# Ledger of designs, part 3: VH-VL binders against Phosphate-specific transport system accessory protein PhoU homolog 1

Target 1, 219 residues: Phosphate-specific transport system accessory protein PhoU homolog 1, of Methanothermobacter thermautotrophicus (o27767)
Amino acid sequence: MEKKYPRILFRKRLKDLRKDMEEVSQKTLKTHKLAVDLLMEYDEEKKEKVIKNSRAIDDMVFNLERKAISLIAAEQPVAGDLRFIEACIKVGSHLKRIGYLAANIAEAAEKLKDEEIPRRPLEDLKHMSDFVQMMLSKGIYAFLDQNMEMARELRHDDDKVDDLFDQTLEHVTRSMFEDKESISYLVNLLFIARFLERVGDRAVSIADRTIFMITCEKP

## First folded at step 8 (VH-VL)

Design g1 (from f5 with heavy chain D104Y)
Fold by OpenDDE, look of step 12:
Structure g1 (fold): chain C 219 residues (1-219), chain A 119 residues (1-119), chain B 108 residues (1-108)
Amino acid sequence: as target 1 above (219 residues)
Amino acid sequence: EVQLVQSGAEVKKPGSSVKVSCKASGGTFSDYAISWVRQAPGQGLEWMGWIDPIYGTANYAQKFQGRVTITADKSTSTAYMELSSLRSEDTAVYYCARGRYYPYAFDIWGKGTTVTVSS
Amino acid sequence: SSELTQDPAVSVALGQTVRITCQGDSLRNYYATWYQQKPGQAPILVIYGEDNRPSGIPDRFSGSSSGNTASLTITGAQAEDEADYYCNSRDTSGNHVVFGGGTKLTVL
């Protein structure tokens, strides 16, 4: 039954794989957005949602990998088809990691919910989180739309994230020196900044994988 | 349209074994995990176990450990559930179901196989 | 092994809103999946994940979660909604699936 219409079935399976990628991508974007929003306005229900979503993303990615491997084994794809399937696996791995980073951000935000956070560090993290969200969207859509120009922009964006991280680090550190009693909870701001930076790195990796998928060139 | 077609009704004696089949049609069998769920008359749904057709990995509910065996044949797109040492309490409708996401969200179900255990 | 608990029966007037709740420790970590079953039929998936409806499921069905609970809400109950509703989820280990006891919904 599975091989009754090999060509049609193969294309259908590729299409389904892409659909799965779209679905997990959107969930990852939404989950990351929820997580960073917790920093500005904590909500226990949203925090729980981020955690559940991170696990759901993990399951989705695992299923995606299974399907991809099954497809390779069954159809022996070559060239662009093979690169696409491989890219789906690798991008899926990045999305899974982003999901868990979102959970980490949510947990760190919870530790800050009852604390008075200095204005400057909080603003810095807000800016950084917005920018990283943008990068993540850009990386994902670069992959889904196979847009190399968009993918190549992520390298420059990465430099900006580094600058934002350094700025956040400076202001958080300054706040720590001004009030040493706050160090115990302000350290969570630095954790969040690092998590955001890692999300940015994953976005760049997704873009790099996209470029390789299209050009076969090492980024 | 994807369907799960199950084998016909079974009447078994206590102590015997039953093997129910579930054949997938209209899609790719190996892309999804297959679960087995039973329902005794007038009772709720009870998960028995599932199998990953790609890796051959099966997980069972603790209640059925040692008594149930779930297998899959990719070449025929068929999953099997074998239950041994049957007792009257095993009288139920047995369903196979496809998991949309690993390993839950059963979006496609078979019509069920009635297994009656009686002396 | 973990379990999910549901009220055995609930009633709703035609056109009104009803919420069926599922409770269990595993729901703190995993989303519930909801199934509708009518007599003599196999279960039908109605809600899964965050709040996802499969194709063909009316938008009057919605899902939510809080703490160790998950809820299926029917906004504007119809006569055809009378059925048994089951929740399920992964257990606390994440390696097994568990069903609730089911809730019989009567539409008055």
Scores: ipSAE 0.790, ipTM 0.901, lowest interface PAE 0.7, mean pLDDT 94
Fold by ESMFold2, look of step 10:
Structure g1 (fold): chain C 219 residues (1-219), chain A 119 residues (1-119), chain B 108 residues (1-108)
Amino acid sequence: as target 1 above (219 residues)
Amino acid sequence: EVQLVQSGAEVKKPGSSVKVSCKASGGTFSDYAISWVRQAPGQGLEWMGWIDPIYGTANYAQKFQGRVTITADKSTSTAYMELSSLRSEDTAVYYCARGRYYPYAFDIWGKGTTVTVSS
Amino acid sequence: SSELTQDPAVSVALGQTVRITCQGDSLRNYYATWYQQKPGQAPILVIYGEDNRPSGIPDRFSGSSSGNTASLTITGAQAEDEADYYCNSRDTSGNHVVFGGGTKLTVL
């Protein structure tokens, strides 16, 4: 025996949850873009925006999680609807972490703003940041559009991030060896590379949640 | 359409307590935290605390810790604020408010409940 | 105690532009939210986040922030904009909510 409840009202609540997911996802993507842009051209106003956006994303995810739990408790959704609501909670957690990683990148970029960065490490980080930005965009849109092919591509993309990290580590440590007085600020390049690698990992996790949402199979 | 409907005005004696209600209508009560904000005559807004109606946890401003209790009843879609050991300076309008975008970004407010503390 | 500071009063000539400020250390990390309150009424939300207006708020209202300062700007001030304006945000610990003291806007 089914609970008598208007299907229209449930669909409206689900649509509202989806809209909130779209909003926090877009803010996260924008925030990470702003953070990586600081590596090439530091701007204090942009850094401040990244910091505040990271906290705003945390607050938005707080509300999103409660809305999702409220919807489960009130409506007892099943099948694909339940998987979508569950995915919103888990993807929201990843978006929150990506927001904080973006803030960490921005703080590290601030410490480099007045320093001469060696050419090779800078080129490595530029390449890595562009690739991770693409991964994050792909992961977010794969989730929002429920695109399994796009989600599956990300599993292979993270191998390249690992390779780019190793290359960056080699060139940064070589630069430190060549000029020991630069070590104190060049260590921030290693932090940025690590933060970028973690953003890439989170993008893959979003893709895995997307695949599970569609197929109900463990990633 | 969501509205926050508050209980009516109260006149209280010093040393007593007051319990103000805030009923959500036209929406799902548990979706957002409910804050309590007061305003003494001619004064500014003062945040007292909030409650997460899904988990039942409350957070209180330090000034009111020990005197305020904020609760929620999901079955009636109602939040409550109880302030004890009333003093004349507790005379104020007490608002409940919903945090839509961020928990501190109040998009919907109740009309307020006037509490007068006098002998 | 208030961690957010606002000037108690500001005046603007009809049709001119005014900026209302809110200062506090927590605003380096958290966006301010702005409210309009007319006498005897509950506050209404006018700006949240970076510069977002809720539906129904006129385009002449905008927000900005820099450092520890948030600003509410009203361009082309109207008589109906005469009100008290409050900012709020999280405190520096992030655990509580704090309001500024309010700014009475007089439209001349």
Scores: ipSAE 0.782, ipTM 0.898, lowest interface PAE 1.0, mean pLDDT 90
Fold by OpenDDE, look of step 10:
Structure g1 (fold): chain C 219 residues (1-219), chain A 119 residues (1-119), chain B 108 residues (1-108)
Amino acid sequence: as target 1 above (219 residues)
Amino acid sequence: EVQLVQSGAEVKKPGSSVKVSCKASGGTFSDYAISWVRQAPGQGLEWMGWIDPIYGTANYAQKFQGRVTITADKSTSTAYMELSSLRSEDTAVYYCARGRYYPYAFDIWGKGTTVTVSS
Amino acid sequence: SSELTQDPAVSVALGQTVRITCQGDSLRNYYATWYQQKPGQAPILVIYGEDNRPSGIPDRFSGSSSGNTASLTITGAQAEDEADYYCNSRDTSGNHVVFGGGTKLTVL
């Protein structure tokens, strides 16, 4: 490694790390969006893209972790810089998991492509997915912009997701009693709802990490 | 500007070994995996393996397992590729390349090192 | 291990569109990366990931994928685009890199 001015090099490396975070974040947002779009209109190519993207996110996150570790070892950052690097690692982990959840959603959507899904459960899932997409965006941008106010909203948003999940659960359960022949695809709807809830949880976690990064306090 | 500077051309006899170096300048060497790719005259690109400079781990193409060794020295920002038991078929231009996305997408290449194996 | 296959040669008229295709089982799970190589030169990265172009690569280059295939499309081929094009990707194991055989593009 050719060292120019130590501080300049360090700042450049931090900037690069941030850029990597931005890139993987955007990919994760896009991938999740693609996955939830499959619920309303299945498309094989989009499903494939979700799968490939999930793997790409995994690779990107791994690379990010490597760079972060290398940076810590080389520069011995302190205070806010160290917390930022640590946050990048942890947020990356959440993004990776969200990528996997997106893949799960896509796979579940594939199983539903030929099913006649009742209107109510499908509407519930659509609403939930849109809301979770919003949460994910909010969490990511809260982190990237270091916006604590935005980050603090995510816990409240999570309550809404929980309510939506409960609503979906109730409707799906009711449908199971009304039509036993539909139980197979109804179970898949429930899985998707659960996956979405987990994505919401990860968004909250990203927000929490952001708050810690800024305040050094456990949220 | 980040560059990969490779060692000079080599002429080797069959059965001998060659070690090619790849020095990175103008950037952070350890942040990227370094791959080695060769190209025989008039042939296509052939991936040989890569090294992770941070962890020192290397992966090799099955074809070269046991005959190729890829190493990296972080202190000198240099990667090495050693190929043993050279054959005439090993005559090629050998490239080192930086993987932008671990370990793929080779966005920076060396200019190549010509290795000629002849009796 | 797996392999990637490309047509050995394709031609395109100046200003027209050409698609170079790469096929392999690993492409079902991984994106292809595309390289341009001119005689006596090292390869140049032209497309990676979904459809990413490095700085300096003209926007007439684009990437796509479908099933077990990946494609590099040049929309409005220029004389300078005459070169060999290689795809690569991870193999089926995900632990190795594999190159296609290359496609020689001739601009007529």
Scores: ipSAE 0.786, ipTM 0.898, lowest interface PAE 0.7, mean pLDDT 94
Fold by ESMFold2, look of step 9:
Structure g1 (fold): chain C 219 residues (1-219), chain A 119 residues (1-119), chain B 108 residues (1-108)
Amino acid sequence: as target 1 above (219 residues)
Amino acid sequence: EVQLVQSGAEVKKPGSSVKVSCKASGGTFSDYAISWVRQAPGQGLEWMGWIDPIYGTANYAQKFQGRVTITADKSTSTAYMELSSLRSEDTAVYYCARGRYYPYAFDIWGKGTTVTVSS
Amino acid sequence: SSELTQDPAVSVALGQTVRITCQGDSLRNYYATWYQQKPGQAPILVIYGEDNRPSGIPDRFSGSSSGNTASLTITGAQAEDEADYYCNSRDTSGNHVVFGGGTKLTVL
């Protein structure tokens, strides 16, 4: 370290950035959980919380990104510290999108609140939702704990999301053919499946960013 | 401890301009958006605009668009708010503020700058 | 910026519970933030997000929301809680910040 006081303030600001990342990550995970729960049991207050949380995540990421860029500009960090700050910016962008995907899921669930959903598509979406929630948790904690093994595991998890998505598409479209009057509301199940698949993609992207942060290699 | 230090009180004539400064201490200037909020005597709080800390671009409340200019000087960690074509109703305390948690959840406020517009 | 509506005045007996409300369409999408302001002082932040207190704010202050309404609740009101209370949030476009008109709390 070159000077005592600038390096002490830099380490404090870096720890503060990590704390902000932890807070945004936890809110994102909670918000996605609330959103997927709405599909199984709709609740207007819970839907409102998902919407407001998605906007709060956007605002928290706004601050986080500016702090990260300000820290780079002011301190000229090198090596691992620079990679960590850059990863915070990239992961923050993914968390923001996951927040808005959660809001999209909640809005689609609201459109289904008064409808009777066929059993097989609903079971598919619950299974997919649980799996994507696990992927998101794994991606976030792999990043926060800098766990490369956990991050690499997500690549295999992504294949299962693709399979679950295809299965859900098949059962929803079959339900549409069997009852053409249901098509207008059943399309929302396809939207939810797509939103879940996109959340899974973002979890994989967080894991890839984590591997790059640790190794400097595209995973 | 983070502080926002504002310039001193001003007395101005109608039709003139005022420029209020807000200096951030503790290395916070570029980390957070800086908002300007005013309060006329006996009245409520009114948001005027803010400045993006990194890019130096500002956003203004519609009421003040065309009369207010918010700027920043990164080298001195200072934001400025300039209000032109002053009227008696612009008599107010002018605050700068910033939000650590959300940009609009102001956890740090300057002490305020009293601007009096009289003829 | 008049998109958030607050009652101009509310009273509470010492030691009792009071609820101060803030209403506006943007509160369906954005959390309200609450400030306390005493005469001659800058506002201080008391509640942000869904129900978070900054360090140093007594736990008798809490927040809640439903629909287009946010509420600040003070349990066990103290004489020192007598102040003006403001809410703010983003407007419905999300581009600007708006404040409520303020509520004068009198502790009897």
Scores: ipSAE 0.712, ipTM 0.872, lowest interface PAE 1.4, mean pLDDT 89

Design g3 (from f5 with heavy chain D104H)
Fold by ESMFold2, look of step 10:
Structure g3 (fold): chain C 219 residues (1-219), chain A 119 residues (1-119), chain B 108 residues (1-108)
Amino acid sequence: as target 1 above (219 residues)
Amino acid sequence: EVQLVQSGAEVKKPGSSVKVSCKASGGTFSDYAISWVRQAPGQGLEWMGWIDPIYGTANYAQKFQGRVTITADKSTSTAYMELSSLRSEDTAVYYCARGRYYPHAFDIWGKGTTVTVSS
Amino acid sequence: SSELTQDPAVSVALGQTVRITCQGDSLRNYYATWYQQKPGQAPILVIYGEDNRPSGIPDRFSGSSSGNTASLTITGAQAEDEADYYCNSRDTSGNHVVFGGGTKLTVL
């Protein structure tokens, strides 16, 4: 039988790991929101904050991964505890990538700051960014709350992002054909759309890991 | 409850080596990178390097590359820093520190180990 | 250049506000972390990240950053705040840690 003291300390370490996941998740949500806000109104100080936050998220995820691996090595957890620790590692990796994507969105927004963007592509990107922000929030809270119903909904949300991406691609490329002088800066709208689509994909991946954590089954 | 307990003061001659230990309490040794930072008398803080105790990988500041070796023993929760080819300029207090929030954000420091290099 | 630069000394009148600065190219991409050190003692962490205080650090300590400059602000400075203050951060590669030279704060 296990010593009572090591089991109590193990549960405390799991609680600490969950707390770290909550902290990095919240910072990732705020950082992505700040990055997409730059599309509406560029601000150099806010762009710098997105960049620094992406690096802070990277640091927090590396520490979190070390804690998770140390916990597995020390305790050799089984069943649901192992699945939770594994999910923390996988979700942490997705959060790190979302931070990187937020930085890329902010850099692309900087390249557009002095340009007049065609109405329809801009409206598409605003709609897409709002939808992806909602997806990210949903994916994160589905994971933190272990909410399978919420996690399952994200697959249909992803289809909507794909549709929005296709519409944005069509409207941006049409604008490029109609105005050759705009191509060099309008390419940044395509990059932003792709980055947003990838954030949406990462939110779905977080939901998939949540479902696997709960059921051991592919969603 | 976490403490970093360092080995005692050392007096060394030029050309020799010193090895300082840093023992962690509380059973979270492998969770965080352990850095070594020195401070010469009347001078500022100088980062020497770090180790990731779970993987055993170390990184060294370029100034100390080739003279410093940082190791970790997970079973005893102890990190070590060995500095070779000592010179009088190596006289300093040597701290170990852990990176709790980020690897470079040192929330817990050892009390320091004074190393004196003189003939 | 990967080095962090701090003014070597700053003074503040008791109860007044002081700002200690840290400057370097890597601070455009990495937050600075701030430490307080009193004579004969190990440093203590006072600010990390954007503006986070560890438990036990008074709320008169705050951090900020803009461009390649980070600042530690102490509002309502007290006699016990007299100490050396260091910043650190990552170098531009992100692989190594660098410290500023330190700032001696004198409370008048």
Scores: ipSAE 0.597, ipTM 0.844, lowest interface PAE 2.3, mean pLDDT 89
Fold by OpenDDE, look of step 10:
Formats: C-alpha cells, structure tokens, sequence
Structure g3 (fold): chain C 219 residues (1-219), chain A 119 residues (1-119), chain B 108 residues (1-108)
C-alpha cells in the first residue's frame, strides 16, 4: 500500500480533512448555541447569524464531501483510513442537518419574540436545549478524539432528552386546554422541542458512527 | 507551496478566441473549485465562472454565458478558460483562483494573464 | 442577478480605525469574503467566512456582518494597508459569485 501513493501527501490530506471536520464541527456547535439562546432572549442579529451559519455549514460539508471523494479516488485508502474518511462524510451529513435544525429553531424563536410565554414550558425548553447542546458537544468530541467511552454515553443521554421532550409535550398540552388563545405560540414551542430532540438524535448518530469507525461493528 | 501558474500574455484580434491555462502545482488540484476572474485596466474584479474539477461542472456569470467555456483536466492539474468572440472590452488581466470554501473564498491566485484585444 | 456595492474610496489616518462596508441582498444569506489588492498584484484574501483570517494576515483586520451588509475593519491602520479592497459573495441564487466595485483605501 505504501508503494501505491506518496505517504506524506496522503497523511497531509487526511490531516486536512480532519481539520475541516474540526472547523465545521465548531461552527455547528456555535450555531446551535446561538439558536437556542434566541429562545431565552431574541436578537435579530443572532438570528441572522444562525441562518448564515447554517448555509455556511452546508457549503462546508459539501466541500468536505468533495475532498473525501477526491481522496478516496486518488489514494484508494483501506481499513482505518477508509473508515475515517467515510465517517467524516457521514458525520458531516449529520452536522449539516443540525445546522438546518438550528435555523428552524431560530425561525421558531422569531415567531415567539412577541409572545408572553408561560414560565414552565419555557423552562422545560431551556433545560432541554442545554442538555442537547451538551450531547452535541459530547458527540462531536467523541468523534474527533475517537473516544468510545464518551460515544457510548450518548444513547443514555438520549433517553433523558426523550424524557424532557415528553415533559414539554405534557406541559404544553395542558396549557392548550387551559388557554385556547395561546395555542399558536404553544405549537411553536412544540416544534422547537421536536427540533431539539432531532439534534439529540443526530448527536447519537455521530457517536454511533464513531464507534463503528473504531470497532468495525454495528453499534 | 501551492501555486497556480498561468499561461503567458495573449494578443488577439477582435472576433477571435483566447484560451488561458492555469496549472496547479504543489497541492491537490481536484480538491477545490477553480474560478476565473478578470480585471480590465483601472477597473474592478469581475467574476467569470468556476469549474469543479471533481464533477466537471461549471457555472458562468450571466454576462459571459455562451461566450466563455471553463474546463479542467485532472490528469494535468490544469484549468482552462476560453473566451470567444473577443472584443476590445475584453482587454484585461485574467486570474485563476482557488476557492477555499466551495466555491469562493479565493485563497490562492495566479499571477494573472494579460489578454489584449486590438485590431 | 444580485450585486454588491462598496464606497469607491475611503481614507483613514495612520493608526486610526476604518471600516469598509459592502452591501447586497445576497449578504443576508451568505458571508462576504474580502480581498486586498495593490497595484500590479493579484488580490490577497484577508477575511473569509464569519471572521477568519488566513495565515499571514495581521489581526488588525476583522470582519463583521449585519443585515444585508458586511464590513471589513482595520483597527490601527498602517501605511502598507493602503490598497484596493474588494468584497465578494455568492449571489442570491447561490450559484454564482459576485464582487463589489472595490474601495480604494488611502492612509493619511
């Protein structure tokens, strides 16, 4: 294998790919954080930034995929190198989706900016968003550091997110029965909760991909 | 060090065509989209189009649609820009540039190719 | 197609701060990229993405965005900063790239 391609160039390309993953990962984390911050305190500038970042993440991921494909075609990597490249592509896809979900959260937050939201549902969302942010960070760093122990924790974390979603659903539903005039903004709260849950799911998927990348076994 | 090396200066007559080359050295050509940008004397930068060497897809500015063709040869790590039906207004320095982020954020530029269109 | 607009010329005193602004509808969705160009030279990338500087670009250069505008800020202008500055971005369709008209910066 070493005779098939220049080793130095190949390793450099892998290193560059990893750097790209780091960059898009950090942008995704930042973008998600910005979006959830809008739930507590809306800011038009931050909302716009979330949208721009979402699009930037999309472009970054596309470029990453291109580089990955180019690398595979040129170098014909095998074993761990191939799995790493594949993982980069798939993790990139999850990051792209998370970017879109962040944009959705930001848009939903905009719809809530002028509403008087009850304390309990808002607190539930805040807790959920904080937890999902943690999960996202954990998943990303598990991947970047190839930390299986950290990756395996995400499924357990996901159970907690599910519980938080159920709580939000329950509280919002109760509020709908108590005040029909508030149904419009309550629906948006549910959407946000759902978006957060989906971000959590993506974090778990990133962790699963990490485990596969390391073990070659389906998690 | 990654460099974009462009072909030499061209002198053309109106109505003719010019093909400028841009060869990448010291790096991976296919990893990045290549754009062509021109600059008329004393004027600003004008984007003409880009090529994706991996997929072979090209996009052109509306102004140049039907008159410009951008191609890429992965085997030689070279991008080409062909401009037909040349006019005096096409006199400019033509740059190729590598997009760091698909497709823009041009972090590496060629030194430019001067194309002079005169009767 | 969309366009980006820049002031044709701005001036700044040595050591002072100057902001060069780019405006266009596409900037609502995409970040601007900034280039510095000196006479007889190819453009040099100075700011890209949210606020990224390539290696070799001094930290006195920074980027920002708001609404349909993007700005390049030079904090503590130096004599060597005298140049033409161009912004670019994707157009509204996202399929093309567009440049601003350029801003000539004079350092006094």
Amino acid sequence: as target 1 above (219 residues)
Amino acid sequence: EVQLVQSGAEVKKPGSSVKVSCKASGGTFSDYAISWVRQAPGQGLEWMGWIDPIYGTANYAQKFQGRVTITADKSTSTAYMELSSLRSEDTAVYYCARGRYYPHAFDIWGKGTTVTVSS
Amino acid sequence: SSELTQDPAVSVALGQTVRITCQGDSLRNYYATWYQQKPGQAPILVIYGEDNRPSGIPDRFSGSSSGNTASLTITGAQAEDEADYYCNSRDTSGNHVVFGGGTKLTVL
Scores: ipSAE 0.714, ipTM 0.869, lowest interface PAE 0.9, mean pLDDT 94

## First folded at step 11 (VH-VL; from g1 with heavy chain D52I)

Design j1
Fold by OpenDDE, look of step 12:
Structure j1 (fold): chain C 219 residues (1-219), chain A 119 residues (1-119), chain B 108 residues (1-108)
Amino acid sequence: as target 1 above (219 residues)
Amino acid sequence: EVQLVQSGAEVKKPGSSVKVSCKASGGTFSDYAISWVRQAPGQGLEWMGWIIPIYGTANYAQKFQGRVTITADKSTSTAYMELSSLRSEDTAVYYCARGRYYPYAFDIWGKGTTVTVSS
Amino acid sequence: SSELTQDPAVSVALGQTVRITCQGDSLRNYYATWYQQKPGQAPILVIYGEDNRPSGIPDRFSGSSSGNTASLTITGAQAEDEADYYCNSRDTSGNHVVFGGGTKLTVL
């Protein structure tokens, strides 16, 4: 590799890496939002878009990892630069998984599209999904903006997600008890709730990685 | 500005081999996947394979498996495509292309290398 | 191995809108990428990830997808848009790249 301006090139590559992170982050946020919206209003085209986006996110993250590894190999970064690059790799991994969780949510929503869903469980999932979307946004922006205060809030948010999950579980199981014939499709509500919880967990992980990136301390 | 500079035109006999080079200049090389795409006269684009230089992993189209070899030299930021057992049907312009956003989204192309196979 | 299919030729009047469509099984799972190629030149990336435009590509170019199809739309065709357009994507396995047969666009 011919480097006329090694320092300039290094900074440019870091900037490009950040830009890639921003792009995949935004796509992940939009994809997750699109997926959870399917629960309230199913649309086949939107479902397909979620699936395609999840695969696109996977590809983007794969490319990002190559860039990151290439940077480490070529420039031998240290301290904050190294932590940033490492964080990009780890956060990218979380985003990839969130993308696939979104696809799972979309697929579960498809199984519900022709069924009468009880109001209470559906409302619970809507609330949970909105909250998880918020968490995901918070985690991502905490990372991108290197905001430790925002990152630290995710721990408390995680407790609330757990509560929302428990509430959803209670109401879904109650509905199942009231109408046993509905169990075959209502189970998808529980799957969605579980997927949302996992997305929340990933958001917390992103926040934790952000804190480590900044402080070198284990959260 | 990042460019892909390819080797010059080649004239080959049937049964021989050709090796085309693609050198990246003005930027990074190992960050991206390099694909080879050919185009016969008056025909469409045909994907041959790609390589990820940093990993050294190459993937080939089924049509060319066993006959094409794609390699990369990170130290010189150069990718190579070698095609063996040349036939008249292999007469084409051969392009190298960089995949940036997606493995199949080629944002930078070489100018192409004309390979003519004739008796 | 999967394939992508395009109409071999389409025409559009100057200033009008034209849609070039690509069809294939892999497009159910993957976005199409679109390239413009003029005679004697290498292809140019015009759309990727369904509807993303690289820098330098006019906003009259847009991408969309539905089912096993992807489309490139030129809204307000210009004379300079006359070219061959190719779609590509990953195949059904996801391990290979496949191109469509190309569409020759004539601007009338």
Scores: ipSAE 0.684, ipTM 0.864, lowest interface PAE 0.9, mean pLDDT 93
Fold by ESMFold2, look of step 12:
Structure j1 (fold): chain C 219 residues (1-219), chain A 119 residues (1-119), chain B 108 residues (1-108)
Amino acid sequence: as target 1 above (219 residues)
Amino acid sequence: EVQLVQSGAEVKKPGSSVKVSCKASGGTFSDYAISWVRQAPGQGLEWMGWIIPIYGTANYAQKFQGRVTITADKSTSTAYMELSSLRSEDTAVYYCARGRYYPYAFDIWGKGTTVTVSS
Amino acid sequence: SSELTQDPAVSVALGQTVRITCQGDSLRNYYATWYQQKPGQAPILVIYGEDNRPSGIPDRFSGSSSGNTASLTITGAQAEDEADYYCNSRDTSGNHVVFGGGTKLTVL
């Protein structure tokens, strides 16, 4: 194969891209945690922070994608360097969407702030949010550390999220039947469950991209 | 180290145009949005617009729509700002700036180009 | 509105703490960024992302935000901190950039 691009500036730009990925990843993880915390204890200042952070993540990802595209166009990287840059683009896109999913969770939590949430749906969402937070952390660290074993483990985790979503749907619909006056606000619990399930899907997609970056094979 | 090097001072007549250049050194030109910010004597900072060099499309502040054109030449790592139909109130220092972490968080600034519009 | 509002001037005694504020509706949704500008010089970035200091900025500079207000705090103000300070952010639409009018800090 053609020798890797040997110039010091290319390697510095690649290292800078990795650092930027670390920063947006950590902000995304923190932002998702802050959003799910709002469901348990709503706070207007925290909700505003989630919204600000989601917009910041979008800006950071846009810059990162531009940098990655510029690096490909200017340097014509090959092999593992190209796969890393491409993975940064794909993972960045997932992080952006997770940021907006966090904002959506925060907005739904605001609509529930003055309502008594039935015990069972709340326990379901607590359990689901904890599990999805673990999945997101695992997916991010698998990518940043290029850890294939950790990345492969996430596929089994996705099945659990699907089970938790089904359980939540069942308990929310039961609550709607038991108290029809609650339907208009309880629908927000279904939205939150769907947003969490989508965050889990994105964590799996990050892991899949990590595997492709390392192996060139469809995960 | 990354630097933004701007063209020299210009003296212009009302009704004319000026084109200011901003050359990036350090091989990072295409990585960032390049913004133009002006400052009239004794006045504050005023964002005029930016360009994303790899896409070539500029975004302009409403105040300057129709009078400003921001372009980029990737082969020379140079951004340009052209302001037309100059008036005396366009007398200012014109900075280029880049935002690394966020497009609006300008971590590197040019030294500024003084444009004087007088009759 | 998309405007960012700053007090035009603030004074602080040498060694004391000062707080410079920036207000605008867009600050509920977007980070504020802070710049220092000395006479005849280009601005320099002192705070980005509301509360991050770039390398080389002394730890006496800090940033914070609440509601529609962002603040730059300088603890233990020194003579060299005398400068104009600007905030910027995205406008309410998120499509453009706006600056505050600037605050002249005088160190007494």
Scores: ipSAE 0.258, ipTM 0.740, lowest interface PAE 5.3, mean pLDDT 88

